VH-VL binders against q7dma9r51to147. Designs and how they scored, part 9

Target 1, 97 residues: q7dma9r51to147
Amino acid sequence: GDQVIYHCTVRTLDGVVVESTRSESGGRGVPIRDVLGNSKMILGLLEGIPTMHKGEIAMFKMKPEMHYAEIDCPVSAPENFPKDDELHFEIELLDFS

## First folded at step 18 (VH-VL)

Design N4
Fold by ESMFold2, fold request of step 19:
Structure N4 (fold): chain C 97 residues (1-97), chain A 128 residues (1-128), chain B 107 residues (1-107)
Amino acid sequence: as target 1 above (97 residues)
Amino acid sequence: EVQLVESGGDLVQPGGSLRLSCAASGFTFSSYYMNWVRQAPGKGLEWVSYISSTGSWIRYADSVKGRFTISRDNAKKSLYLQMTSLRAEDTAVYYCARSPERVYPKGITKYIFAFDIWGQGTLVTVSS
Amino acid sequence: EIVMTQSPATLSVSPGERATLSCRASQDVSSNLAWYQQKPGQAPRRLIYDASTSATGIPARFSGSGSGTEFTLTISSLQSEDFAIYYCQQYNRYPYTFGGGTKVEIK
């Protein structure tokens, strides 16, 4: 598979930051390196990132089954997190090989 | 008929404040990211700000960050721009503009900042 | 931020002739490029998005091409209603920047 390097910030529709790679949003400021088709990525990233080009910042909305409601989701949400809700994603694609 | 109608443009002094409104009709306003774009007299276009469909994600151009606040009221199908600390360089026609969506079958939606619907604009003049 | 440069600033064209408008981005914007038409006293109207896809209801004489940093809008047979200012705009990343415009006028 293709390797991707990206920043990602995930918010509930009401604006609560779920996860972020950005230091200004509580992350480490270090982008994620991953391989498309890897089971550690939520399905929404696997579908969304291929629609992007290197250097793009894109805004997505994703249905629950494309993120934390995915069967055997590789990412845990905080307790009482609304896993059944649509979420907003901001993705900055730094590299796509 | 899909429409956006801006209002609230006025003559204000430097350092003053003004609130612009944009009334939407003919589409599901709560589904779309919305934008403000301005055009100084005789000049080109400058993107000012966007707000997400629920109002929870906001971005500003550096030229207005800290002085302008974008907001929306989905129940009233309205977009707003609160402007403060106005400067002569803020003199422009202000347009509200819609970002269309690209819906994918599996359940993601991508928002496209190639604005498909524009209002007719409201003029803000900042002068002593 | 990504600077969009349009040329020429003014293009004088006879009705029925072909007009070719250029747009250059300071960074690679892939196909995330739109073209707008603006007539005096009116709001911009989107003509083209994704560099080459025609917006709904736009006459076939308008076509867009290019990718990366170099883009072209072509009007294949200029009509009287086409005399206007044309803007390109990138939407690869915020801030979403516009070119300075090309005014297409009667030769």
Scores: ipSAE 0.843, ipTM 0.924, lowest interface PAE 0.4, mean pLDDT 92
Fold by ESMFold2, fold request of step 19:
Structure N4 (fold): chain C 97 residues (1-97), chain A 128 residues (1-128), chain B 107 residues (1-107)
Amino acid sequence: as target 1 above (97 residues)
Amino acid sequence: EVQLVESGGDLVQPGGSLRLSCAASGFTFSSYYMNWVRQAPGKGLEWVSYISSTGSWIRYADSVKGRFTISRDNAKKSLYLQMTSLRAEDTAVYYCARSPERVYPKGITKYIFAFDIWGQGTLVTVSS
Amino acid sequence: EIVMTQSPATLSVSPGERATLSCRASQDVSSNLAWYQQKPGQAPRRLIYDASTSATGIPARFSGSGSGTEFTLTISSLQSEDFAIYYCQQYNRYPYTFGGGTKVEIK
């Protein structure tokens, strides 16, 4: 599918940042560039990004089965990632083409 | 009946502090992102801040960042705005407002910042 | 920050006539646009979200259209209770910004 460029920050519901692309949250400040529908993308992003518009910053809550507790998840969770928790995602969609 | 009721507005000198409260009823308060929006007398609306459903994700408008603190107590179904270092430009009616959620069948929820429920507001006046 | 510009500032309309209110965004906000009605001494009431979706309980005479940077609120047959100030608001990204309002008054 479509090419997407986005920033993403993931927090536990109690506010612990578990992963982020943003420098202020411990990331590199470099957005992710990917193809929507890539076999390596978690279900939550596959379902969430199409609901967004270019330039949007959106807030999501995702059940575990939509991220790293997904059955046959196509990506490995980061070390000590809380894969069995609901998580909050902030996604900024920089481009959708 | 879904309802939001603000309180705590008062007359305060520049540099002063106030704490606003917003009492929620008639809905599952802990499920929703909440906002403060203000309106200077005779002027338009300005978004001030949001807080996530659990209280752990917060954003502020630049005009209030560092001076205002949003918080919530889900057990008391209450939203708060602690204001410090108040300026004349902060004079406004302050509304609490709810961000509705859009729930998708597979298990994602998107929060929509098109505010569906508003309180009646509380007036803050900052004047010498 | 995305600037929302509403026109006209004041619109004088007779009951039963059509009112057309315009809203322009300084950047593309796609369909992440809401309209609110505010009567004197009252809180805003959401009329429209997603640019064109009517909020629950809003009379059919209110309709929204547009996407991207240009948006319209139409009141197809103005009623006496519709004399109010109307605000557009983008929610594509924080800070969520409002237009300056259009006051709809009786001609």
Scores: ipSAE 0.824, ipTM 0.921, lowest interface PAE 0.5, mean pLDDT 92

